# VH-VL binders against Probable complex I intermediate-associated protein 30: the designs that were tried, part 24

Target 1, 227 residues: Probable complex I intermediate-associated protein 30, of Arabidopsis thaliana (Mouse-ear cress) (q9lqi7)
Amino acid sequence: MSRFRSLLQASVNATKKALTWNVEEWVPPAEKHIFKFHSKEDLKKWHLYSDSEYGGLSSASLEIPDKGDGSDCTGVFSGNLSVDLSEGSKWNISRSGFCGMRSKKFDGFIDLDGYDAIALRIRGDGRCYISTIYTENWVNSPGQSEDNSWQAFVFAPKDSWYTAKIPLARYLPTWRGNVIDVEMEMNPGRVLGMSLSVNAEGGAVGAKSGAGDFRVEIDWIKALRLP
Key: E = the ipSAE of ESMFold2; O = the ipSAE of OpenDDE; V2 = 0.75 times the mean of E and O plus 0.25 times the DockQ between their complexes.

## First folded at step 13 (VH-VL; framework fv_ifinatamab)

Design h3 (from f3 with heavy chain T28I S106T I112V; at its last look DockQ between E and O 0.56; V2 from the best seeds 0.00; counts 0 for: pae E 2.5 > 2, grease 19.7 > 18.9)
Fold by ESMFold2, look of step 13:
Structure h3 (fold): chain C 227 residues (1-227), chain A 123 residues (1-123), chain B 106 residues (1-106)
Amino acid sequence: as target 1 above (227 residues)
Amino acid sequence: QVQLVQSGAEVKKPGSSVKVSCKASGYIFDHYYMHWVRQAPGQGLEWMGYINPYSGGTKYNEKFKGRVTITADESTSTAYMELSSLRSEDTAVYYCARDLYYDWGTYPAFDVWGQGTLVTVSS
Amino acid sequence: EIVLTQSPATLSLSPGERATLSCRASSSVSYMHWYQQKPGQAPRPLIYDASNRFTGIPARFSGSGSGTDFTLTISSLEPEDFAVYYCQQYSSYPLTFGQGTKVEIK
């Protein structure tokens, strides 16, 4: 084996060690709080939307219930999914029966590099919801910033508090709500915002679906570094 | 009602700049992209670029890269297009257009247009 | 860049006649839209994604096509339909428009 080969291998090993050392020295806290849903002020960080903006008849609400027993109540995202369209609507949409809540702009961004998952503490209605992460991914087009959205399903079990842990790798790249068939890497270091949504026509097998009422209570949203 | 109202007509000299505003109302401003499209007298439509008001991200037609700057002010729900180093060939009506956005769906389209702003560039 | 070529440049027709407008793309288009424009006005959305009418667009307007060949049909022209019609692709940047087809009264 030549000295050149030995030198090359030593260089590669040193680089590996440096990268491993940096990763272990840079270990984020096990959890990072992103949103809480414990007060009306917390809820002001969100905009509601529905297909009613586009000619549909769905409605949504995000509220802290008044009927607590002296403890803070959690935020309740609720409403009605309708697949009907209003007569004389100004817009023609190809899909209906959806509601969502989208966070207002972060001041800057949130850095989730070094985290493995998003966790949502929820008590739902048996429907499947959609979690969306908005990022700046400049891998494909570094000359101009381009927005990317990343979506994953979230099952909300009926009547039980549940912590849904969604690996960041499970989020699929989407464009305007459709999964795109590209090789893209999420840039978790530049998260611009998030949303949670629900539609009448989607969801996991076995989840409640269809038009009608929806309701999910939300305690918090965090990023997790899994053990 | 959803409306896009643009600033008034401008007369400019070659080499100067113009900044056209587009005030949006009746919808959540940063939920939709805003595009700019121009039309020279007697000619067709030419896409200039867009801004995503949520992120501030922009994309420009390469034809105009370096001369066009698109910005947005969320607090006033207003988008702006600034075109620099004006030439007589830049005489056109400039439109803002909202990009129809579905959190779910496949149909990006310009569903609402501003009334247009005539920019005349003459010596 | 996807180039859209509309034909004919001008259609001279009478009210009640059928108008057929063609738009050909230099490469395949996923999202093709149609707009109507009258003098002194902003473009009016007509058809999105090749064949779907925007709200308030009468049934006499229909679109068809896929890939590189697209057609806008006005089944029976009414006086308010005499205008310029543009196709527009939203499949790749830069977004581009056809050069327009003017539908004018004979």
Scores: ipSAE 0.504, ipTM 0.749, lowest interface PAE 2.5, mean pLDDT 83
Fold by OpenDDE, look of step 13:
Structure h3 (fold): chain C 227 residues (1-227), chain A 123 residues (1-123), chain B 106 residues (1-106)
Amino acid sequence: as target 1 above (227 residues)
Amino acid sequence: QVQLVQSGAEVKKPGSSVKVSCKASGYIFDHYYMHWVRQAPGQGLEWMGYINPYSGGTKYNEKFKGRVTITADESTSTAYMELSSLRSEDTAVYYCARDLYYDWGTYPAFDVWGQGTLVTVSS
Amino acid sequence: EIVLTQSPATLSLSPGERATLSCRASSSVSYMHWYQQKPGQAPRPLIYDASNRFTGIPARFSGSGSGTDFTLTISSLEPEDFAVYYCQQYSSYPLTFGQGTKVEIK
């Protein structure tokens, strides 16, 4: 009678070991690199846009200046904001005086699920910039994948390197640059792209605003888990 | 010069599919949504859907019950509209039209139209 | 869907006369636009966001309205203005057009 009991116990112990699915909770790393601005190749990942497409006179550039001192080169997003309009051009904008840089579409999606904030290492001119995240709309009916845009302000202090951290929860749903009153949540798991833009109207109390030159140096953009 | 140039007229049989092209020039293709609008003979305008060439995102008029597919090729700056299971009622001029997609200060109007493509569905 | 009803269906006028076209929406719209279409041509944009003329559109064209009621006015008709006019809403999907108003020569 004794031998049969020992075999049953061995089988139960073997099955218990197999079901420890170490759900290694794949905790995403504390930081996820999204963009660098250290080379011309890095800059090719971005396209510029401005109100000039609509008859405005604003202009922008994205360059890596040759510092000649062997220091680490960073990208510079700069230009001029004009609130004037060109004569004779078609325009369908309500306001002029804006420029932006938008990333090329990612190959697939950037998964920001599990991250709490977007961080930008920047050296600015005292203006407030607009960070935009583009996501696939997960609430849409099958086969109708509309994209959503989410915007948050980012202050770029003058002449000092600053790591701006923007909680994902602070991004507001927008349509055509306007905040929309919709009950919509961001799908951070399906980020299609990002943009950084600036306009003459400004965005924060105390920040530089108005027409004129703008300049911001960008080192990198990351997603962060906040402690 | 900003322009949208569409493919030529098509004659199709019922039950078949048609694919109309719209080639964009004179502007940055990814900065505008591309809409499709059709007009039956002697009738009004009917919106079919759009594509965001940047993201590939699409929105369709549910009236077409999944028969319409809009695609875009960034490399050629060309948008396509495919309509399947064609019926006589699908006989129309099909237009592409651009709509500005920017992050700030734009009005969503169709400011540039293609010349139109006549699709005739006949037995 | 938002239904746009244009009135009248046909407007017969002489050159030099004032044309008033109405577009009524079944619900409030955020963006209303107007297009002109001549026979055998694609629609031409006229007015965006109720009251703004596209570049190159003559001053005799004006738009007004908000909410559900919109109007296109041609202060003095020119021979080239005889066409079909469509209103279009961009407030909700599906995007919709009015059935059109035909402005014809009397």
Scores: ipSAE 0.757, ipTM 0.872, lowest interface PAE 0.9, mean pLDDT 90
ESMFold2 (binder alone), look of step 13: mean pLDDT 92; pTM 0.950

Design h4 (from f3 with heavy chain G57S I112V, light chain S91Y Y93T; at its last look DockQ between E and O 0.48; V2 from the best seeds 0.00; counts 0 for: pae E 4.8 > 2, grease 20.1 > 18.9)
Fold by ESMFold2, look of step 13:
Structure h4 (fold): chain C 227 residues (1-227), chain A 123 residues (1-123), chain B 106 residues (1-106)
Amino acid sequence: as target 1 above (227 residues)
Amino acid sequence: QVQLVQSGAEVKKPGSSVKVSCKASGYTFDHYYMHWVRQAPGQGLEWMGYINPYSGSTKYNEKFKGRVTITADESTSTAYMELSSLRSEDTAVYYCARDLYYDWGSYPAFDVWGQGTLVTVSS
Amino acid sequence: EIVLTQSPATLSLSPGERATLSCRASSSVSYMHWYQQKPGQAPRPLIYDASNRFTGIPARFSGSGSGTDFTLTISSLEPEDFAVYYCQQYYSTPLTFGQGTKVEIK
């Protein structure tokens, strides 16, 4: 690993005859903020979606509760998962109902090179959610698709604030919602956006599942360098 | 109401290029892939390629690689297909088609098509 | 590239008859779709993922098959069903269509 130290300040070394550079290992900060959920402005960075776009009846919202005391609350992603379809729906859903929130495209990229995990600070309902990372295509990767998405489950414990730490290596490459059966590595230096979603079906054994209400409070999303 | 509205018919000379537009409305544009499909008179359907408007990533049918460029403008919710070095064999109706792609629970299929744009290449 | 071969090329039938259209893939595919196209119109989605009707498609249309062999059936032809039918695979790029089966009035 290489390190850089900034050019030694001339005022500290004013009597020295030579200006020196030191090459040191570059180490990113231990954590990097990606998203906050503390204001209505923060929430405008997200688009909601649901199976209602396919004739389903699920609904979703992302809001900050109004306390009336002037303090900001955290964002609440909530709604109802329905496996029912509207009369004459145009399209069937392959499994159960779903809802999600997808970030608007970043201005450029988020560079996560040197980080090991995504951390989400959440207070949930006991369901499993799906974290998705979108990356720019790998020109050097032989994968099935150049349009890369990467998914991992995140468990949201009921009624307790919890920091879910998901190693980047745990994210699996996906195409059209299916895990790709090819060895691929995420390009952490070229992250384009993220999403968080929930389905009525699936998740870990013991997690809440099925149709009905869902609710998760979100404080922030960060990248971490793990020890 | 989800709609795809394409630009009008074009008459072109061999060796020139054409750029067909496809304006989307009624949905979040960069959440869905956009495909282009053409149909020569009296013939079947031929897939040309797609763009993911979110990432800008494209894929092209190798038959057209080097002559086709697909782009998208998120601010106007419009996709474009440009075909260069036109030949008489490129006379066809060109369609844009929306692809349903979300994380979970959707099928990859073309659910909404544009009305088609006739491109005629004649000397 | 996955080649889709439809048979027959033309199916000449009368209203009320049963139509059976075949689509064979050169290798196994997972997502096979069917479209109907009438002259001067864009393709109309009929069947997705081999056997599921799009909403609004009459029950006389049904699809079946898996792997390499797929079938579209129209149980009792109506006058509006005389058109060209295409199968389309969404398993791998390049995405491909069959060459079409024309269902025409006898």
Scores: ipSAE 0.300, ipTM 0.675, lowest interface PAE 4.8, mean pLDDT 81
Fold by OpenDDE, look of step 13:
Structure h4 (fold): chain C 227 residues (1-227), chain A 123 residues (1-123), chain B 106 residues (1-106)
Amino acid sequence: as target 1 above (227 residues)
Amino acid sequence: QVQLVQSGAEVKKPGSSVKVSCKASGYTFDHYYMHWVRQAPGQGLEWMGYINPYSGSTKYNEKFKGRVTITADESTSTAYMELSSLRSEDTAVYYCARDLYYDWGSYPAFDVWGQGTLVTVSS
Amino acid sequence: EIVLTQSPATLSLSPGERATLSCRASSSVSYMHWYQQKPGQAPRPLIYDASNRFTGIPARFSGSGSGTDFTLTISSLEPEDFAVYYCQQYYSTPLTFGQGTKVEIK
């Protein structure tokens, strides 16, 4: 009678070990690097746009200045905001005086699931910039046919390096530059791209606004988990 | 100069497919949505769908019941519209039209049109 | 889908006369646009967002309206204005056009 009991116990112990699916909860790292601005190759990942495409006169550049001092080079997004319009161009915007840089399409999606904020290491000119996240529209509801855009303001302090942290929850749904009144949540797992833009109207109380020159240095863009 | 240049006229048999091209020039291709609109002889305009060349996202008019496929090639700045299972009722001039997609104050209107492509479906 | 109904179907007028074209939406819409189309040509944009003229569009063209009712007005018809006019909504998909109003010479 004794031998049969021992075999049954061995089988139960073997099956218990197999079901410990260590669901190692893949906890994403505390920081996820998204973009760097340290080389010409890094800058090739971005395209510039401005109101000049619509008849405006604003201009922008994205460059890495040669500092000659061996210091780490960072990208500089700069240009001039004009509220004037060129004659003879087709007008398809309500306002002039804006420039932006947008990332090229990713090979796939940037997965921001598990992250709480976007962080930008920047040195600005005292203007308020606009961070935009583009996501795939996961809810094909009637009237929501386009990719989703989400925007938040980013203050860039003058002449000092600053790490701006923007909680994902602060991004507002937009359509073609306008905040829309929709009950929609961001799908951070399906990020298509990002942009940084600036306009003459400004965005924050106390920030520099109006037509004229703008300049912001960018070191990197990351996703962060907030403690 | 901003322009959209479409492929030439097509004559097709019922049940076949047609693929019309629209080559964009004079602007940044992925900054604009590309729409397709058709017009049957003596009839009004009918929207077929669009593509965002930046993301590749598409939206179609459900009326076409999955017969329409819109694609874009960024390398050539060319959008394509393929319509399958052609019927006589698909005889129309097909237009591509651009629509600006920007993050600031854009109006979603078709400001530039292709010259149109006549597709004739006949037995 | 949002149905756009244009009226009248045909408007017969003489040069110099005022033309008033109506576009009614089945539901409230934003981003109503107007296009002109001449025979054998692609549509030409005229008005965007109800009341804004595209660059190069003569001042005699004006748009107005909101909600469900929109109007295109040509203050004094020129010979080149005899064409078909379409309203179009970009509020929701599927995007839709009106059936068109033909402005013809009397």
Scores: ipSAE 0.766, ipTM 0.870, lowest interface PAE 0.9, mean pLDDT 90
ESMFold2 (binder alone), look of step 13: mean pLDDT 91; pTM 0.941

Design h5 (from f3 with heavy chain T28I I112V, light chain D49E; at its last look DockQ between E and O 0.48; V2 from the best seeds 0.00; counts 0 for: pae E 2.3 > 2, grease 20.5 > 18.9)
Fold by ESMFold2, look of step 13:
Structure h5 (fold): chain C 227 residues (1-227), chain A 123 residues (1-123), chain B 106 residues (1-106)
Amino acid sequence: as target 1 above (227 residues)
Amino acid sequence: QVQLVQSGAEVKKPGSSVKVSCKASGYIFDHYYMHWVRQAPGQGLEWMGYINPYSGGTKYNEKFKGRVTITADESTSTAYMELSSLRSEDTAVYYCARDLYYDWGSYPAFDVWGQGTLVTVSS
Amino acid sequence: EIVLTQSPATLSLSPGERATLSCRASSSVSYMHWYQQKPGQAPRPLIYEASNRFTGIPARFSGSGSGTDFTLTISSLEPEDFAVYYCQQYSSYPLTFGQGTKVEIK
C-alpha cells in the first residue's frame, strides 16, 4: 500500500478515537456507584442507630461475614427490633422498635444529576425497609437553608438477591417521618447522605412486620439512568 | 448516658459578644438537631434557633437574626451559640437542648437539656 | 408566630388535690409539649405530643387536647410537684413557649 493511503488511514483512526473519547466523556454512565459494602473500610462510612438512644431495646450491627467458599463479601445489616423500653430510663419515649444505618457526613455532595433512580442490591428477610436521601434543597429565609429528607419504602424479598429500583420521583419529601404537603421536586445534585432503616410497626401488606430479628445483606447502592 | 455540658457563667459589658459552648456525649452528635433557648431572670423560655450538625444548616428566631450565630463542631461533638452586640436585656440563662429525632414517626421535642449558662450583661 | 397563653398564672393547691393547667394557642398546633421547671434547674420534659408521657414520668401526670386547647392534669399533687409548667409548640417556626403556670403547694 502507498504512503498516502497509510497516512489517510492513520488520520481517520485518530479522528475516530478523538470523537469516541469525547462522546464517552459527554454522556453520563448508565450507572453510578454511591456505596459499596465489600470491605470493613466500606462499612466505616456508616453510623448505626436505634431506639436504644431513647432507652429502647432494639439492637443493630453492620458486618462483613466470613464466607468460606471464596464468594464476594457483602455487608450484613442485622439486629433485633424490640418494642420494649428499659426499666426506669428517663430518656425513653413510648415509641420504639426501629433500627437504621446512616452514612457519615460527606466532605461535599453526591451529584446524581442526570440519574432517574436509586438501585439497591439486597438479599433480605421479607421486611419493608425505608430508604432515605438527605439533600440541601431550600432557602428557609434570607441567609439560611434547610436540609430535606426524602423517603421511599424498599421491599427486601426473603432469601433471594434482588435489585430494588426506586425512581427518584417516588421519594417523598418528609419532616420527622411525615410527608410534607408541599409541591417540590428533589434536586439530586446536592445529596448530603443516605440511610436505610427498619421499623417494627407500619408493615406493608404481604411483608414481614413486627418485633423480632431483621436481616438484610447489601451488595451496593447505585444511581441509574433508566431508558 | 446522654449529657449536654455547657461552658461556665460569663459577665460581659454592653456592646460585646459572648460564645457559649455545649458539649454533647453519649449519642451520635450529628443525628440530632441542637437548639438554644434562653430564660431571663424571672421570665419564661424563649427559643433562639437550631443547628443541624449533619449539614451545618441553621434556623433562627427572626427576633435574634443578625445577632445570633449557632455553629457545631462534629469532631468534638460541641455546639456553640454566639450572641453579639449585647444589651442588658440579654442577661439570661442560656440552655442548649437536644431535639428528639427519627426519620419515621418522630416526635420533635426537647428530651435532653444542658445545665444552663448564666450570661450577665452589666456596665 | 403562634402565641401560647397559659392559665391560670398561679395555682395554689394543697397536696393530694387535682391540678388542671390550660394552654391555648393562637392557631392550630399539631405538636404540643409540656415541661416542668424547678428553681435553678433546666426544664424537665414531661409530656410530648399533647398526651404521651415521657418514660419515667409518674402516671399522675396526664395531658389532653388538640387544635388550640390543651390541658395538663396532675391527678393527686405531691410536694415535689411544686414548679413552673410550660407548654411548647413545635408546629411552626419560631418555636414558642407559653408564659408558664406556677404551681404552689401549701
Scores: ipSAE 0.527, ipTM 0.758, lowest interface PAE 2.3, mean pLDDT 83
Fold by OpenDDE, look of step 13:
Structure h5 (fold): chain C 227 residues (1-227), chain A 123 residues (1-123), chain B 106 residues (1-106)
Amino acid sequence: as target 1 above (227 residues)
Amino acid sequence: QVQLVQSGAEVKKPGSSVKVSCKASGYIFDHYYMHWVRQAPGQGLEWMGYINPYSGGTKYNEKFKGRVTITADESTSTAYMELSSLRSEDTAVYYCARDLYYDWGSYPAFDVWGQGTLVTVSS
Amino acid sequence: EIVLTQSPATLSLSPGERATLSCRASSSVSYMHWYQQKPGQAPRPLIYEASNRFTGIPARFSGSGSGTDFTLTISSLEPEDFAVYYCQQYSSYPLTFGQGTKVEIK
C-alpha cells in the first residue's frame, strides 16, 4: 500500500513546479528613449511646419550647430513667429504665429504603457512650447482607425538646461490644435508620433510670448516611470 | 501650384471593385487630410471618408457599410479610394479633396479638389 | 447625422439682382462652409467658417450665420455666378452637404 502513495506525491510536486508561470511582471525599464537630437540622421526623423502653409509668415529650422569645441551637439529648433499674413493669402486666418516640428510616423507604435511621463531635455528661450502625442484611437468604431492628438504645455527656461517632465495625465485631447471637451483617455500603448510646437499666443503665465524669435535646444525625449 | 490629379474614368460591372487614385502636388502630403466625396448624376455631394496620410488613420461614412477603403502612399503623394461590391447606384463622379488641417486652429474646409473621376457601374 | 436643408431649391434671378441662399442645420454646427459648383466642374470653395471668403472670391459673396441658420448672399449677381451652391458642415461625422441651391438665370 505504501508505494502507491509516494508516486502520487511526486506527480503533484512536479505539476506544481510547472505552473509557477514566473509571470515575470515585465516591468518596463525606468526610462525609455524615444528621440535623440545628436546627429543629422536624428533630425531626418522630423519635419517642420508653420503657419506659412496657410499664408502666415512664421518660419522654423531644425539644425545641429557646429560648435567647433568638440562638445556634444544638440538639435536646435528655432525660427521666427509672425502674426502677420502674406499679401494675397488664401486664408484670413484668425490665428497666426506658430511653428512646429513633427516626427515621422513610427514604424509601428511606441508603447508608452507603463510609463508615467514624457521628459524633454531642453534649453529654451523662456517660451512655453506645446508637446503633442499622436495616438491611435482605441475607442473607435470597428474598421475606422482614427487618430487622436494630445497636447500639453512645456516650459523651456531661458539659457539653462532643464529636464521637463510632463505627466501623461496632463495631456489633453485636441482636435486641430484646440482642446476638445470629450471624455477620452489616451491610449499610450499606441503612440504614432510626437511634435513640439510654439505659438505667439503663449501658454503659461510668466512665460515669454508674442511674435518674434524663438529658440530651443533639444538633447533628448524620453518616457519615464515616476517614483 | 497645389493640385490634385485623379485617375481616369472607369466602367465597372456590378459586384466588382473600383480603385480611384488622387495624386497630390505642390504641398506636403502628410500635413493634410484627404477626403473623398462623390456625386451621383444630377445629385448632391456625399462624403465618403478621409485618411490622415501621416498616421494612416481613417474615418468612413457608415452608409457604405465597410465597402469603402481609403489608403495613402506617402512616397508617391497619392491617395486611393477603393469601393467594392459595386452597384448601379454607385455610378457617380468621385472627388478627392484636401482638408485644411493644422495643429493651431481649425479651418476644416475642402480648399482644393481633384477634377473628379467618373465611375459608371453597368451590367 | 446632421441634415443640412438648403432653400430655395432653385433661385431664378437676373444679373444685378441680390441672391440670398439659406442653409439650415438639424443641429448646431461649429463649422459651416459654402461651395460653388458649375456644370461639369468640381466644387469650388467660396466661404469657410460661415463668413470668411477664400482668396480670389469676389466681395459680392458674403456669408453669415451661426448655430443652425446660415446664409450665403450674392449682393449683385454676375453672369458667372449662375451655378449650384452647397453648404457643408464639419461639426460632426459623417460630414454632410446640403442638397444644393441652383441659382439660374431668369
Scores: ipSAE 0.781, ipTM 0.878, lowest interface PAE 0.8, mean pLDDT 90
ESMFold2 (binder alone), look of step 13: mean pLDDT 91; pTM 0.938

